# Ledger of designs, part 2: VH-VL binders against Carboxypeptidase Z (CPZ)

Target 1, 134 residues: Carboxypeptidase Z (CPZ), of Homo sapiens (Human) (q66k79r27to160)
Amino acid sequence: NPAGECHRPPAADSATCVDLQLRTCSDAAYNHTTFPNLLQHRSWEVVEASSEYILLSVLHQLLEGQCNPDLRLLGCAVLAPRCEGGWVRRPCRHICEGLREVCQPAFDAIDMAWPYFLDCHRYFTREDEGCYDP
Key: E = the ipSAE of ESMFold2; O = the ipSAE of OpenDDE; V2 = 0.75 times the mean of E and O plus 0.25 times the DockQ between their complexes.

## First folded at step 1 (VH-VL)

Design F0i (framework fv_firastotug; at its last look DockQ between E and O 0.03; V2 from the best seeds 0.00; counts 0 for: pae E 16.2 > 2, placed apart)
Fold by ESMFold2, look of step 2:
Structure F0i (fold): chain C 134 residues (1-134), chain A 124 residues (1-124), chain B 108 residues (1-108)
Amino acid sequence: as target 1 above (134 residues)
Amino acid sequence: EVQLVESGGGLVQPGGSLRLSCAASGYSISSGYYWSWIRQAPGKGLEWLARIYHSGSTYYSTSLKSRLTISRDNSKNTLYLQLNSLRAEDTAVYYCARDKITMVRGVIYYFDYWGQGTLVTVSS
Amino acid sequence: DIQLTQSPSSLSASVGDRVTITCRASQSVSSSYLAWYQQKPGKAPKLLIYDASSRATGIPSRFSGSGSGTDFTLTISSLQPEDFATYYCQQYGSSPLTFGQGTKVEIK
């Protein structure tokens, strides 16, 4: 393929795109996602009942207004990954790493570990591999 | 290296409005941090006016909120400040700055990069 | 709101002098979240010190900060010709963030 112009980035997968239906993620820059998500949840019922989604829904309050909306949108990229034109895109690792640097003191202040579902290496890919900013 | 350049200052009539621009380079204003406008009247101290988070959320000085709008154009990497109903006390040098965040508790900000400022003069 | 009062409002000093500037807060500044800025005429403020005592990148070791609670100081251990400027403190321990009125350091 031409250098990035016509081909799809390596972080993109073929998928069936469905409407994003998570209230906590309604302000995401994209409207479509896919199942299974990056945590292998297979339905909205499973996502909405998950501890990951419940935590994401209240993080703003726990962190006293810090890191919102970016940390919430980072979590949305894991629970409802972007799907466009039949392809899933992975969110950018450097965005995750930057937010962790800025936000880690807020987690430390409430004695809370960085959430496992926001692991920057597991769920996020490099910019040169065709990621997007959540 | 982050650089901020303000423009749009000059002589303005009382009761008028102004729109200031802050062109950023070396960092995308949509990628991180808060970005603020701060002013300094001649011979006076610094006064914080407004801030915008890189994702778009805004916060304003309570005394000036009814007359201020902070905005941005991410494609131009540029911040804007609209100030309406100008008065003589609005005569100042207006700076844009990047807010460095420390998040141990509460919302906490100091300013690590500043523009060189643009002068606004409101004549009666 | 936390009001910051700097002392003195101005001072005259010679190259090589030790200079101390005080910033008093009207109430305790949480976690010593206090910054110091240097501003030269016609120029933007430049960050010197954050979190009361931490030097910003590229700031010479002659600049130091100390203090907690309501009383904070900026010290210049050996004043240089480029240090003649106005200095401001700023608290960020409580909303809204506020600045001191400034201290002008002039050539004697």
Scores: ipSAE 0.000, ipTM 0.438, lowest interface PAE 16.2, mean pLDDT 82
Fold by ESMFold2-Fast, scan of step 1:
Structure F0i (fold): chain C 134 residues (1-134), chain A 124 residues (1-124), chain B 108 residues (1-108)
Amino acid sequence: as target 1 above (134 residues)
Amino acid sequence: EVQLVESGGGLVQPGGSLRLSCAASGYSISSGYYWSWIRQAPGKGLEWLARIYHSGSTYYSTSLKSRLTISRDNSKNTLYLQLNSLRAEDTAVYYCARDKITMVRGVIYYFDYWGQGTLVTVSS
Amino acid sequence: DIQLTQSPSSLSASVGDRVTITCRASQSVSSSYLAWYQQKPGKAPKLLIYDASSRATGIPSRFSGSGSGTDFTLTISSLQPEDFATYYCQQYGSSPLTFGQGTKVEIK
């Protein structure tokens, strides 16, 4: 039963919500996430073993100033995205862009580039698309 | 001039413990890089063992975590690897290596400097 | 754990030859976090390529890397006498860090 001659709209961003279990993300404003996460990790074990999670978990020890908690919460929005009502919420691109600007001197001080998994053009979406402010 | 020099290898008995040292020169071990231990059995490939960050955070291979302890002494600019419950299969050249933070992606996990290695032979 | 399989396990080549070594991952390597190392007998490995395609400091332009996901390639465009060695790929997208089994490039 193949259907139709016209193009279907993009599939709904639906998900099964599970409890948020990452210690690094315990202070997130939500209690539920989903798998696969935005990086296509399929379980807690995979997330915890990822270089992205390990990097995120140590960034607060490297960076000075006031960007540390915001940076961690931004990373949590990608590694353990908010799930509510059976829908995944992608984090806001403008929050990512603003935080990168604020944190740039701290990253420069430790001779580190902004993390690739937090590239504001990859997993982040616009405000008019219902993005989540982490 | 940046160098890592391993020591503490040699002949050890099965069931014993071993402590390896890695003396760093030409840079400070507290500089914000990760440092790893990697081994290579004679005629075999490379196996990653453990990593430590300057803050003291440690990461281990899943199969060896119960037998390995990685540590450092910043005042001596030296890294350590403790191996417990030694087996014949632990016979290998042990390398220490520096994990580099790349300016391209902020990634810490490839090895830009390696020590010369120290041979550990586990035999009765 | 991500398992890396290199192909071929060994090859024989002459100076001036183009050599291609493939590294295949059992799972996708995120962000192309893959490195290549050269190891000569009795010596420690030397970093050649990181982030799949970036050459390390001091590495000749004849060495190049490419690939993403599960398929990665190291190419030596014109083999030199000093290039006879064993080559290893390594992924760092996921802990534990894992290496391929190695490819030995031997004199024909």
Scores: ipSAE 0.012, ipTM 0.573, lowest interface PAE 8.4, mean pLDDT 81
Fold by OpenDDE, look of step 2:
Structure F0i (fold): chain C 134 residues (1-134), chain A 124 residues (1-124), chain B 108 residues (1-108)
Amino acid sequence: as target 1 above (134 residues)
Amino acid sequence: EVQLVESGGGLVQPGGSLRLSCAASGYSISSGYYWSWIRQAPGKGLEWLARIYHSGSTYYSTSLKSRLTISRDNSKNTLYLQLNSLRAEDTAVYYCARDKITMVRGVIYYFDYWGQGTLVTVSS
Amino acid sequence: DIQLTQSPSSLSASVGDRVTITCRASQSVSSSYLAWYQQKPGKAPKLLIYDASSRATGIPSRFSGSGSGTDFTLTISSLQPEDFATYYCQQYGSSPLTFGQGTKVEIK
């Protein structure tokens, strides 16, 4: 992670980067990820079979196109986190919180809860912990 | 163009406190970016002290955390630094600076804008 | 912590000279997150180079940065009168960020 912060989230550790190979996240701003992801998935097979990935893949339909591509990319940041310079990078919490605020009505409209794997507190890092904008 | 102007420096006795101000213009400190304090002892290198995000999140140097407080006043577009329990080794020019942030990589900790600095001398 | 050691600590040069300053890190700097600053007496540092080799806005082409891992270099291809100053490297690839001790470029 970029320097200046002593505190690192657990996922922001030294890691081996691999090529990003996730169809739903093909338009992400980065090309490398790592295993395990932020949900502790350890292979592409596990990721693609996960309920999180499935939900992410249909999110645009569920929300009738609202909040895309931002929410999808937010999900990609969790399911296939950015890997750079041998480090796992986490997306910024304030981005998650901002999107939640804006997109919450869309979820409410369909009586759907904010996805658990987009928990801003759990999977996203504060600015002072090092993060990127997905 | 972003401009930063530090003030509040001067002579302070050991054990005292300093409170520095950094008036920003050309950009609202509440709108974005990180803002840091960095000091430089006479004839020596640079040392990062603290930073604050526009959201209010703060981070401090580990060695000085217990004595430092970084804050801001959005209405005045001004940053502040307080350092307590001053020592002779705290004598330095204190700079405020803007930290770079990118959309792709997020927080990047090099500094693109600096103030002119304000000298604090700690002496009995 | 990553310690940055600049070499030399000072040098004398003439206008038109090629000047090379080295910054060596005690350990590898991630993603080549290395910046260079210029500081003149009584002034704040000025950003010259970021990401090891990218020139900041408004910086003349005579300034260039290179390197990766533990070894980085700032080069001034043809020293100008306004280039006499102290230069600092700074890494931001690993926490905490750190600065080199500086290299003073003096007029011969």
Scores: ipSAE 0.006, ipTM 0.603, lowest interface PAE 11.5, mean pLDDT 88
ESMFold2 (binder alone), look of step 2: mean pLDDT 89; pTM 0.893

Design F0o (framework fv_firastotug; at its last look DockQ between E and O 0.10; V2 from the best seeds 0.00; counts 0 for: pae E 12.6 > 2, placed apart)
Fold by OpenDDE, look of step 2:
Structure F0o (fold): chain C 134 residues (1-134), chain A 124 residues (1-124), chain B 108 residues (1-108)
Amino acid sequence: as target 1 above (134 residues)
Amino acid sequence: EVQLVESGGGLVQPGGSLRLSCAASGYSISSGYYWSWIRQAPGKGLEWLARIYHSGSTYYSTSLKSRLTISRDNSKNTLYLQLNSLRAEDTAVYYCARDSRLRYFDWLPYFDYWGQGTLVTVSS
Amino acid sequence: DIQLTQSPSSLSASVGDRVTITCRASQSVSSSYLAWYQQKPGKAPKLLIYDASSRATGIPSRFSGSGSGTDFTLTISSLQPEDFATYYCQQYGSSPLTFGQGTKVEIK
């Protein structure tokens, strides 16, 4: 299993929802998230200081506007996962995979790998496992 | 139609363990859905205990997590529950149930299919 | 934990009566994630209502659910002989999942 995770993410986990307070994700379709996020960050301070968040924040520059806002919103689904009904909701894998396919040339053009925190198998769930479109 | 049949209930001494089975038919537990155990003490409300996804992911109630194990055997299409260090308050009818779907959120924890339940009595 | 308190704990009614059962939560239930079940003696619970007001498949129109926040209601518009049973509310807006203590509807 890639990136140190041995298990497929569950469809939903019990959680306490909090208000979404992340500038880069302010236009997300949901207003509540939870800690820890899908990367096991446990506070806004940790999230904002993380390399993942920083990368997400500059993706639009790195890719010269390509694949945004979709790619950014995909990242938001991981860094600030949707919380609804007392549960963490997982974004759909097929959305991730489709976006990766479309955006791969943009990453290749700048010799950049697909971000590890956007691993479609690690952080996203299949439709038959329950998911939402970020 | 999904059918669930619990078994393994009976009289158990305090400090002992129970192992319950839930045989599913009409649907393969390895194909999808979450599956839960819920118990009901005599004359009381219902209590959620644990759930498992067909892929193997498990969730437990906080209060009983240390004593509970939910598992499955795909080859037998059967769900299991083990509860250790039994107490008198663990006396209950134990149900297995299937978790339901929603149109925009899948696998919300309300339950559309139930077994008939199996009674466990903990007494010295 | 969210505690659910049903009212009344029991009631007597006649066929044709309008029956109302209340479920009160100790905290607000997110997104009205509340379900109702019917249980007859020796049987497993049967899903009646989900999302506070949506009828499950095959449930007669005489059953209806309403409410939001902390107060929810199950209504049977005209009680039928087969409706004498115990009814439970359940919230799934917050972990852990919790159920009401039940309301027994008995024949008068």
Scores: ipSAE 0.005, ipTM 0.624, lowest interface PAE 10.6, mean pLDDT 88
Fold by ESMFold2, look of step 2:
Parts: sequence; structure tokens; C-alpha cells
Structure F0o (fold): chain C 134 residues (1-134), chain A 124 residues (1-124), chain B 108 residues (1-108)
Amino acid sequence: as target 1 above (134 residues)
Amino acid sequence: EVQLVESGGGLVQPGGSLRLSCAASGYSISSGYYWSWIRQAPGKGLEWLARIYHSGSTYYSTSLKSRLTISRDNSKNTLYLQLNSLRAEDTAVYYCARDSRLRYFDWLPYFDYWGQGTLVTVSS
Amino acid sequence: DIQLTQSPSSLSASVGDRVTITCRASQSVSSSYLAWYQQKPGKAPKLLIYDASSRATGIPSRFSGSGSGTDFTLTISSLQPEDFATYYCQQYGSSPLTFGQGTKVEIK
């Protein structure tokens, strides 16, 4: 019953871990992901053609080097979620919220909205261990 | 070198309250990492209680959430733990610690710097 | 929750002995997410090993960690007088974070 600081979503019984093959995410701390991803993309071809991946691949330049690699790796956790031992690991909400706080001035400087696919409540799981940030 | 110094322990009556302090030096608590409170009852093992992220987000042990509040004052570089509704089983040494791993999507900590601890005794 | 059971709970050893402490998890833990701590009486725990086998900064090479899955081991290759302490394992592979009950290493 007690949920931890990061919730592991239940793995689908047909889920398989595949090699992470996104150039923008090549420095991630993990080597395996699964499909569908958190945006319901079902193949590398769909991910690489998506507006989400295209934005993520140029965010560093748009923000003039600010928030790299943290923000890019946050997006990688949505587009290529960690797959470990038959489990898909969703990124923690508080990490997203902390990065948004730190990075918001860089977005404000170029009049750019926080990307919708980095919505901290929609794609990131709340940790259950006594945090008051639902 | 990071150093952590706890204070504010002492004798408390059942149902009472205390606020513990953890003064940090050698690193700004708002600049990085998670910062945790961990306790150890006499002759017993270690129990994680709560943590605060450098940006201010707080997390609590599920079993103790209603009786604990973690907070900080960045200008004093100090963490706090408020203990409420204390019971005999809360008698322990309370440590603050820095969580040693900063990951952007799967942060689960081990602890590389610890304070000396402060004893809280809930009276007989 | 993942429960960690250390074996033995206590042991007596002499300076120069090889000491082995086992930490067994109630379910599989990633082989990279297990830490070991040393604690002397009246002192805070000190990190020895993280990610199952990586030595923390400043830890002597006589300390080593190994293991994966449910079975992890801390080894002290040649016990020194300053090594008499209680040792704890801790998993951080899943929430909630949990610690073993400790293994006390005493002088014979």
C-alpha cells in the first residue's frame, strides 16, 4: 500500500523493453524504453516526426544554453520512458515542478510557453511519501 | 566540505511538540540536492522521515505525514523538522542528511553527509 | 515495501579477520541501488558503498560490496581496530526507502 517517492506504473503484460534510439536522449542514464510512450507514440518513426521531439531537439538553442541538459532529459522521460525489468518508470512530478520553477525565466525571456507535453500534473507521477505537493 | 549540525532535541511530554533545526555549511541548501530527516530509536535501525528538494518541494513518510512538517530558511541555510503529537515510540536520535543522488526522473536517495544527530526523548 | 534482512545480526571478530555481512531483500532490488553504512556508537552513519559496489570517497579499499537481485554482501578484507561498528544496508531501488536492521561487529 504505501507508495514511494516515485511510482512505478504497472507494466503491461505485453510490454517489452527496447533500445533507446533517440539522438537527443543519447546521454540519458538508462538504455531501454518501451512503446507506447507517455504520449502514446508507438514507434521511433512516430516519435522522430512528432512536434514534441522536434521542439525538444532544439530547446537548448532556443533557451540559449539555459536548463540544458536537465530540461531536455525531462522531455526524454516523457518521449522515451525508462523501461527496467519489465517496468515502465514514470518521471517524478516534483522534479518537473522544480525544473519549471528554475527554468521559467528562460522561457519568459523568449515569450515561450512551457511545453504542453511537459505538464507536470499530466505526465509526471506524484511521490506518495508524505509530500504536500499533490 | 558540507557540514550539518542538528539542534533542538530534548525531553517532551506525550502529545507535545518540538522543532528541530539543521544548520548547513559548505553548501547552499537552495542550490541543489534533496535534504532529509532520518531517525533512529535506541538500539533500533534507521527510519527515513521526510525530505525537501532544493527548490522547496516536500515529501513525507506515509505513516508519519500528519505529525511532521519539514521546512527551511534559505537565508539562514537551515532545515527544520516540526514534530507534533509525540508518542513514546518517537523517542530517537534525529539526523539530517544530504541525499547524494540528483536524478531528474528517478530520484531515490542514499545519504552522503549526515549531521551528528539530536536526541528527542518522549517522557515516560 | 522491500524489507532488508541482514545476516548475521551480530558477530565477534579479531583484527585481521575477513568479515562478510549479507543483506537479503524481500523482493528484487536493482543491483545498482543498494548502499552500505557504518555507524559507531554516538555517531551518525557514514556512507561506505553505494550502487551495490561503488566505494564512497575516502573509504579504504578493504571495504567492498557485491551482489544483485535479492542478495548483497559487504566484505571487510582485513578488519582494523576502527572497523568495530554496526553496519546497515539501505535500498533505494523502490519506494519507500528502507534500511536493514543492522549487523554489529564486535571485538573478540
Scores: ipSAE 0.005, ipTM 0.505, lowest interface PAE 12.6, mean pLDDT 81
Fold by ESMFold2-Fast, scan of step 1:
Parts: C-alpha cells; structure tokens; sequence
Structure F0o (fold): chain C 134 residues (1-134), chain A 124 residues (1-124), chain B 108 residues (1-108)
C-alpha cells in the first residue's frame, strides 16, 4: 500500500550547515550557510578574495540610494546561501528578476552590467522548487 | 595578448584516463576570467565540457560530470582537464578557451580566445 | 538544459548573397546571452557576435546579430569568399552552456 507520493526537495542540495560569519551578510534573514557556496567557493577566505564579492562591494558603493538596497542581500543568497535541515536552499528567481528590473536604470546610468553571478537563471529557482525570499 | 596551447593528446586506451594541459601565456590565469574546455568529435559540432573560475570554482556538463575534473595551477599558469573511463566516443579535438573579455567588472562565458586544440584518439 | 536548434543545417550560397542563419532556444535565453562563432575546417572557432548583437573586435560589419528570448539570427549582408564556413550559436544565459548543431555555408 502506498503511503502517498514520495516528495523530495527538487532544488535542495545536501550540505553541512555552518554559522553565517560573513560580515556583509550579518543582516540576512538566516543564520546558517554552507561551503562550497553556490559559486563553489570552499571558505570565507576564498569568498572575500573573489571577484564576485569585490564586484558586489563596488556596486553597493556606486549604486547607494540609486536602486533597491537589497542588492547586497541578493548577493549574499549566492555567496553565503541559506542552509537549513542539512539542505542548501536556493533563492527565488522572481525576487532576482524584480530587483534586476528595479535596478536596471541605475546600472545603465553608471554604464555597468548586472553581474553574471546574479543572473536570475543561474542560481535562482522557482517557488514550486522550494525557493526562499532573501 | 593571450596564447593558449593544449597538450596531452594522442592515442589512449578505452577504459583509461587522460589528462590534458592548457598552458597560457601573455595573461595570468589567476587574475580573472573563467577558463573552459570544449571538445569537437571529428565531423561533429561543439560540446562544452567544463569551466573554472580563477578562484577555483568549477562547472561541468551534466552528462559528463562524473567523468570530468577541471583544475588549474596558478603557479604554472596552466589549466587541466582529467577525463576518466574513456570510450571511443571521447575521440575529439579538445580546446581550451578563455571566457569573455573583461566588461564592467563582469565575466561572461562566451569565448574570445581559443587554443589550437589537441587531438585525442580513443582506440585499442 | 537549454537546447539550441539552428536552421538551416546547411545552405548553398554565392559570393554577394545575403545569408541568414537562425538559432532557436527551447527556453528563453536570459539577458540575450547568445554568441555566434565561425569555424573553418581544421581551425578553432572564432568569435563573431556576443550578447546577441555586439560584434567582436576585428569582425567585419557585414556580420550582424539580432534577437532575444528564444529567437536569434545571424546575418551576413554580402557573402565573401572567406565566409564559407560552419557557424555555431552558443547560449550562456543558464548553466550548462550549450551550442547549436551548426550551419554549414557552402559554395553554390
């Protein structure tokens, strides 16, 4: 007799959760992350030396007050992704798409592209796949 | 500016492994970009295999992930591709390539510079 | 995975002809992240177009790209003898990176 349809988290990767220690992400809505992160960085040292982290810092400085301040938290969802219950969770694609739309004029004004590591079709997933709002 | 030279090709046995090298000159692989391996079987189209970010982050083709390892040695300015459990279907010219030129502090995986390629033939 | 289908698979053309090659994606390509390459026999591919419509450095103006979403086009406005080659599209809107099957442009 079947107990019901077996359900697995489709966008969840098995992981060991560790404390979120990245200073720039201290105001995230979660307290645990994992390594490797979504970019396959294996430590805090690697994250902080990464071009993605440096780019995010540059964009924060250049875009302060010119677009949604949640750009930094969106970056945190990729560089220090939410981890709970032994699974790394992917942020919602629609949140990424909405933020990109809001920020696009500000990026255009400074002649900069939306970062490839924040491309909404790379590390972001759909609600039916168990995404979370960063 | 950038020159990429692949090596390590030649005749290899089915079931064995290969390790290809891509020596970069005119540019430091540790200073940025993604670097990719792409292959082309004789008379066939292009197939992307793997990419590595300058920090060491890796991405693999879904169908080949279990058999591929991409790596780099920054001190030698060299990229590597290891392919295990070789089959006749792995016979191809293997290219290394640099992902896009720097643009607005962004690295996009289109390939602005390619090596000459190295032929790998898998046969008994 | 996004699958790219090129049309036609092959075509025959004469010098001076306008040649159009299409690339259709099975899903929308985010940010119009689509590139075109030219490959001559025995040689590595050469980048022609990136971001759907941006011409790479040193590429003649007769090559142009257009499109967004799922439909992309490479146009050669006046075919030259050196343009007989195989052309490939490639998407980088999502992972894994994928290429079209190629379009061979042959002498008529």
Amino acid sequence: as target 1 above (134 residues)
Amino acid sequence: EVQLVESGGGLVQPGGSLRLSCAASGYSISSGYYWSWIRQAPGKGLEWLARIYHSGSTYYSTSLKSRLTISRDNSKNTLYLQLNSLRAEDTAVYYCARDSRLRYFDWLPYFDYWGQGTLVTVSS
Amino acid sequence: DIQLTQSPSSLSASVGDRVTITCRASQSVSSSYLAWYQQKPGKAPKLLIYDASSRATGIPSRFSGSGSGTDFTLTISSLQPEDFATYYCQQYGSSPLTFGQGTKVEIK
Scores: ipSAE 0.017, ipTM 0.536, lowest interface PAE 5.5, mean pLDDT 82
ESMFold2 (binder alone), look of step 2: mean pLDDT 88; pTM 0.899

Design F0t (framework fv_firastotug)
Fold by ESMFold2-Fast, scan of step 1:
Structure F0t (fold): chain C 134 residues (1-134), chain A 124 residues (1-124), chain B 108 residues (1-108)
Amino acid sequence: as target 1 above (134 residues)
Amino acid sequence: EVQLVESGGGLVQPGGSLRLSCAASGYSISSGYYWSWIRQAPGKGLEWLARIYHSGSTYYSTSLKSRLTISRDNSKNTLYLQLNSLRAEDTAVYYCARGPSLYELFKRGAFDYWGQGTLVTVSS
Amino acid sequence: DIQLTQSPSSLSASVGDRVTITCRASQSVSSSYLAWYQQKPGKAPKLLIYDASSRATGIPSRFSGSGSGTDFTLTISSLQPEDFATYYCQQYGSSPLTFGQGTKVEIK
């Protein structure tokens, strides 16, 4: 129906919102997320068993503080993306790119690659598409 | 050397409760690992009981959830299992086992280190 | 719950034989999160294979794993005297974690 038509916002996927239950992400600016997450994990148990979540939850032990907590919040936006009004919001690519640049020396110091699930070309969208800034 | 040592087993009475301990040495239980309890009745196969993640989240077998509690004390570097309403069917060797560390993320849910086990016999 | 069924439940073999053990899941195992363990009498299980096909550190090359979805196999290409044991598959693609019933490899 053209008279009553409503279009999806850019960078928003239709979703059922659930409460955010990841302790590592308790300082996120939002309280609701969705399943499947951006990595296609379908439950909290799958997320918490994932290598991505384990890495995120203990990065402060490996990296000096310049890169945390911003890196952790970026990871949270992928593993437990913001969900509001029945739409999931993908995080901003430019925030990912900026953090990767800032964090690179810290990752080099511990001989570790930038995490693949945070590849800025994968789960991130442009600002003009209405991306979420974590 | 990485070591997991279970204790608290032995002969216990039906209807009572038991608390098993698993003391970890050579690494910290708070640093990126997750932990499970697994049991094996004499002559039988392996049965997963419970796991606790680095976050503190706990998960239990569906058949035993009402009787089991998994917990940890980071200051003592020790994992615990509480089992209530003991039955003869709870007679088993109880193992604690470690999941993947931060350095071994690819082993997700597989158990790369096991304790020696502690025998629990439930009998009058 | 995902039920794992191993076949055979037991087998008799000679040193030098090729041994294949299968593990069938009642539902698809996510991301091939399937492990194999060896257990000798009176001892804790020892991890052999994880993620269906990756050999654990220190495990001899004669042990290999394969499979995906619902069908998985453990192969011992040339059985050695120390390989007589019980073998278990285990899935960790969903909760609760479950083990197969075990396959006993006995001397012929």
Scores: ipSAE 0.006, ipTM 0.532, lowest interface PAE 11.5, mean pLDDT 82

Design F0y (framework fv_firastotug)
Fold by ESMFold2-Fast, scan of step 1:
Structure F0y (fold): chain C 134 residues (1-134), chain A 124 residues (1-124), chain B 108 residues (1-108)
Amino acid sequence: as target 1 above (134 residues)
Amino acid sequence: EVQLVESGGGLVQPGGSLRLSCAASGYSISSGYYWSWIRQAPGKGLEWLARIYHSGSTYYSTSLKSRLTISRDNSKNTLYLQLNSLRAEDTAVYYCARTPGYLFYTKSHAFDIWGQGTLVTVSS
Amino acid sequence: DIQLTQSPSSLSASVGDRVTITCRASQSVSSSYLAWYQQKPGKAPKLLIYDASSRATGIPSRFSGSGSGTDFTLTISSLQPEDFATYYCQQYGSSPLTFGQGTKVEIK
């Protein structure tokens, strides 16, 4: 870029980055997130009271040893998404699809459907759109 | 301040059905807490019966799954338990209890708040 | 299903005594997802300890929990008059949720 311009990454929204405070996500590969999150939650209090956060806690307990902790980290990508350089980032769809495949037998064993908020076509994007691996 | 109040107990005949209610106050059940039903036969220990998640997903004791239905009404802030084909062995105090679910690897499934219990007597 | 066995089933103790109750699981309890409850006659159970060793809000420091895997312990370091009750362990590491049979702590 001859002009030295900074360009918006594909599939990224402008955001003010804040420190990642959610304890559940303390082992994520990034240290900053933003509000609203991808589910449009406006604060940590709202996230912690959300049905999505509570579902991740349940799934972690029930599916321990097969697809944990990757399922938790996938949830963190939606509930406390990576924020860097003033942009909120969307995680890769292929990571979501691969994890769903790995976790399917465990979900079947406990008679549960894959969570709607982790629908791989909802908050996840393609590699050619600049997605990140959670 | 959170309270759970059970109702619907009393004398029920063998072969009949039981429908219990658990009214929550001091918080909205639609906020995403989990709820369980637990019973205790006279002089005996505690037995977990059923749990309902925020999503509406339900889980049951393996031995009682065919006779139990757990449900909720978010607009009434109330949890329900239906038990069919009653037997004398179903005589117990029935409790509803909350699990907070807020901390992923901490007390998410411990029962932090319990109702007072409602006595169900199955007798002819 | 994970079966929980408490020992002893009952004990007699005096005010000021150290009381120890054990809970043994038939299989390893994942993530130490084990709680202890206190129940007095005619009352609902009250949460004392969660995640094997974390004390619930408002619970006196004389109550402590420890253990992992299949062996868990509840200790009351100096028994008080209000502590005479039945105590239950409960696992939430796997479905179905299960409770121990209970330990009755009686006045000597």
Scores: ipSAE 0.005, ipTM 0.513, lowest interface PAE 12.5, mean pLDDT 82

Design F1b (framework fv_firastotug)
Fold by ESMFold2-Fast, scan of step 1:
Structure F1b (fold): chain C 134 residues (1-134), chain A 121 residues (1-121), chain B 108 residues (1-108)
Amino acid sequence: as target 1 above (134 residues)
Amino acid sequence: EVQLVESGGGLVQPGGSLRLSCAASGYSISSGYHWSWIRQAPGKGLEWLARIYYSGSTYYSTSLKSRLTISRDNSKNTLYLQLNSLRAEDTAVYYCARDLRWGYYPYFDYWGQGTLVTVSS
Amino acid sequence: DIQLTQSPSSLSASVGDRVTITCRASQSVSSRYLAWYQQKPGKAPKLLIYDASSRATGIPSRFSGSGSGTDFTLTISSLQPEDFATYYCQQYYSWPLTFGQGTKVEIK
């Protein structure tokens, strides 16, 4: 354990929950999110203009049902993270790792690397830290 | 109760191809997420072959990827496995199995009865 | 790939015996990502235990699972006649999915 101790997510444990307005994420298992999101975007306008959101939208079409909607929901967990009970929730790292493995052939077919903002070690946490399934 | 019934097995010649079917009842495949094919050679252990996600995305065993295609027909509530370029070592009982876990790697809560594929001249 | 090694490969037991089967992973599969199956001759495998220790629906309480990391155990507290079968562990921590080689429980 280089870190040794339990760490709180970068967005902090405490948050003000707002309604989930991102249409691409309307089928998420939750109805509330927060700002800043896990990428430190501070509003819906910033999210929709971001390279990460544009990439997620392109991948949704480009993979033509491969990994979809799983990849979209994983992206939503970072761009519009689950907020409940006054704190932001982190999605499970093993879900990210599993989806990356399954999606790798589809990404290879379009000659594309797994997106950096979905790096499973950046915004995802362990099950023993109370992660949720996106 | 959930039932999965495989069909399409039998004796096939080396180099031939075969399409296996798995008909689900008591459960709609359109309401669940994931299905796999697993095989077992006579007297040997279990080998995972392929998985199809609810989204339609597919993942295959690396060693068999070029010879297998997994697919489904939601209107018929049926899962398929296409095997090509069959070899004697493909002789096995082939099972379909359900996984209802969204986004996770699977364990298998329901299995079909299996269908025997024998590859022999 | 994660290799699963079961011990013993076979055992002989009598009705009423306590039977212990172990599954060792070549690398950690965390606290949760291991399942156990029972297979009787000529039949499909049946899920017994998932998430290392959770009994599947309808599975008798004499079956229990324990362990974490690399070392996992299936225990049958009082072997019944219907329990003579081959048992397999499976990891679902990472691709590709792998199974142990199986442990055959035979009547003594």
Scores: ipSAE 0.005, ipTM 0.510, lowest interface PAE 14.0, mean pLDDT 81

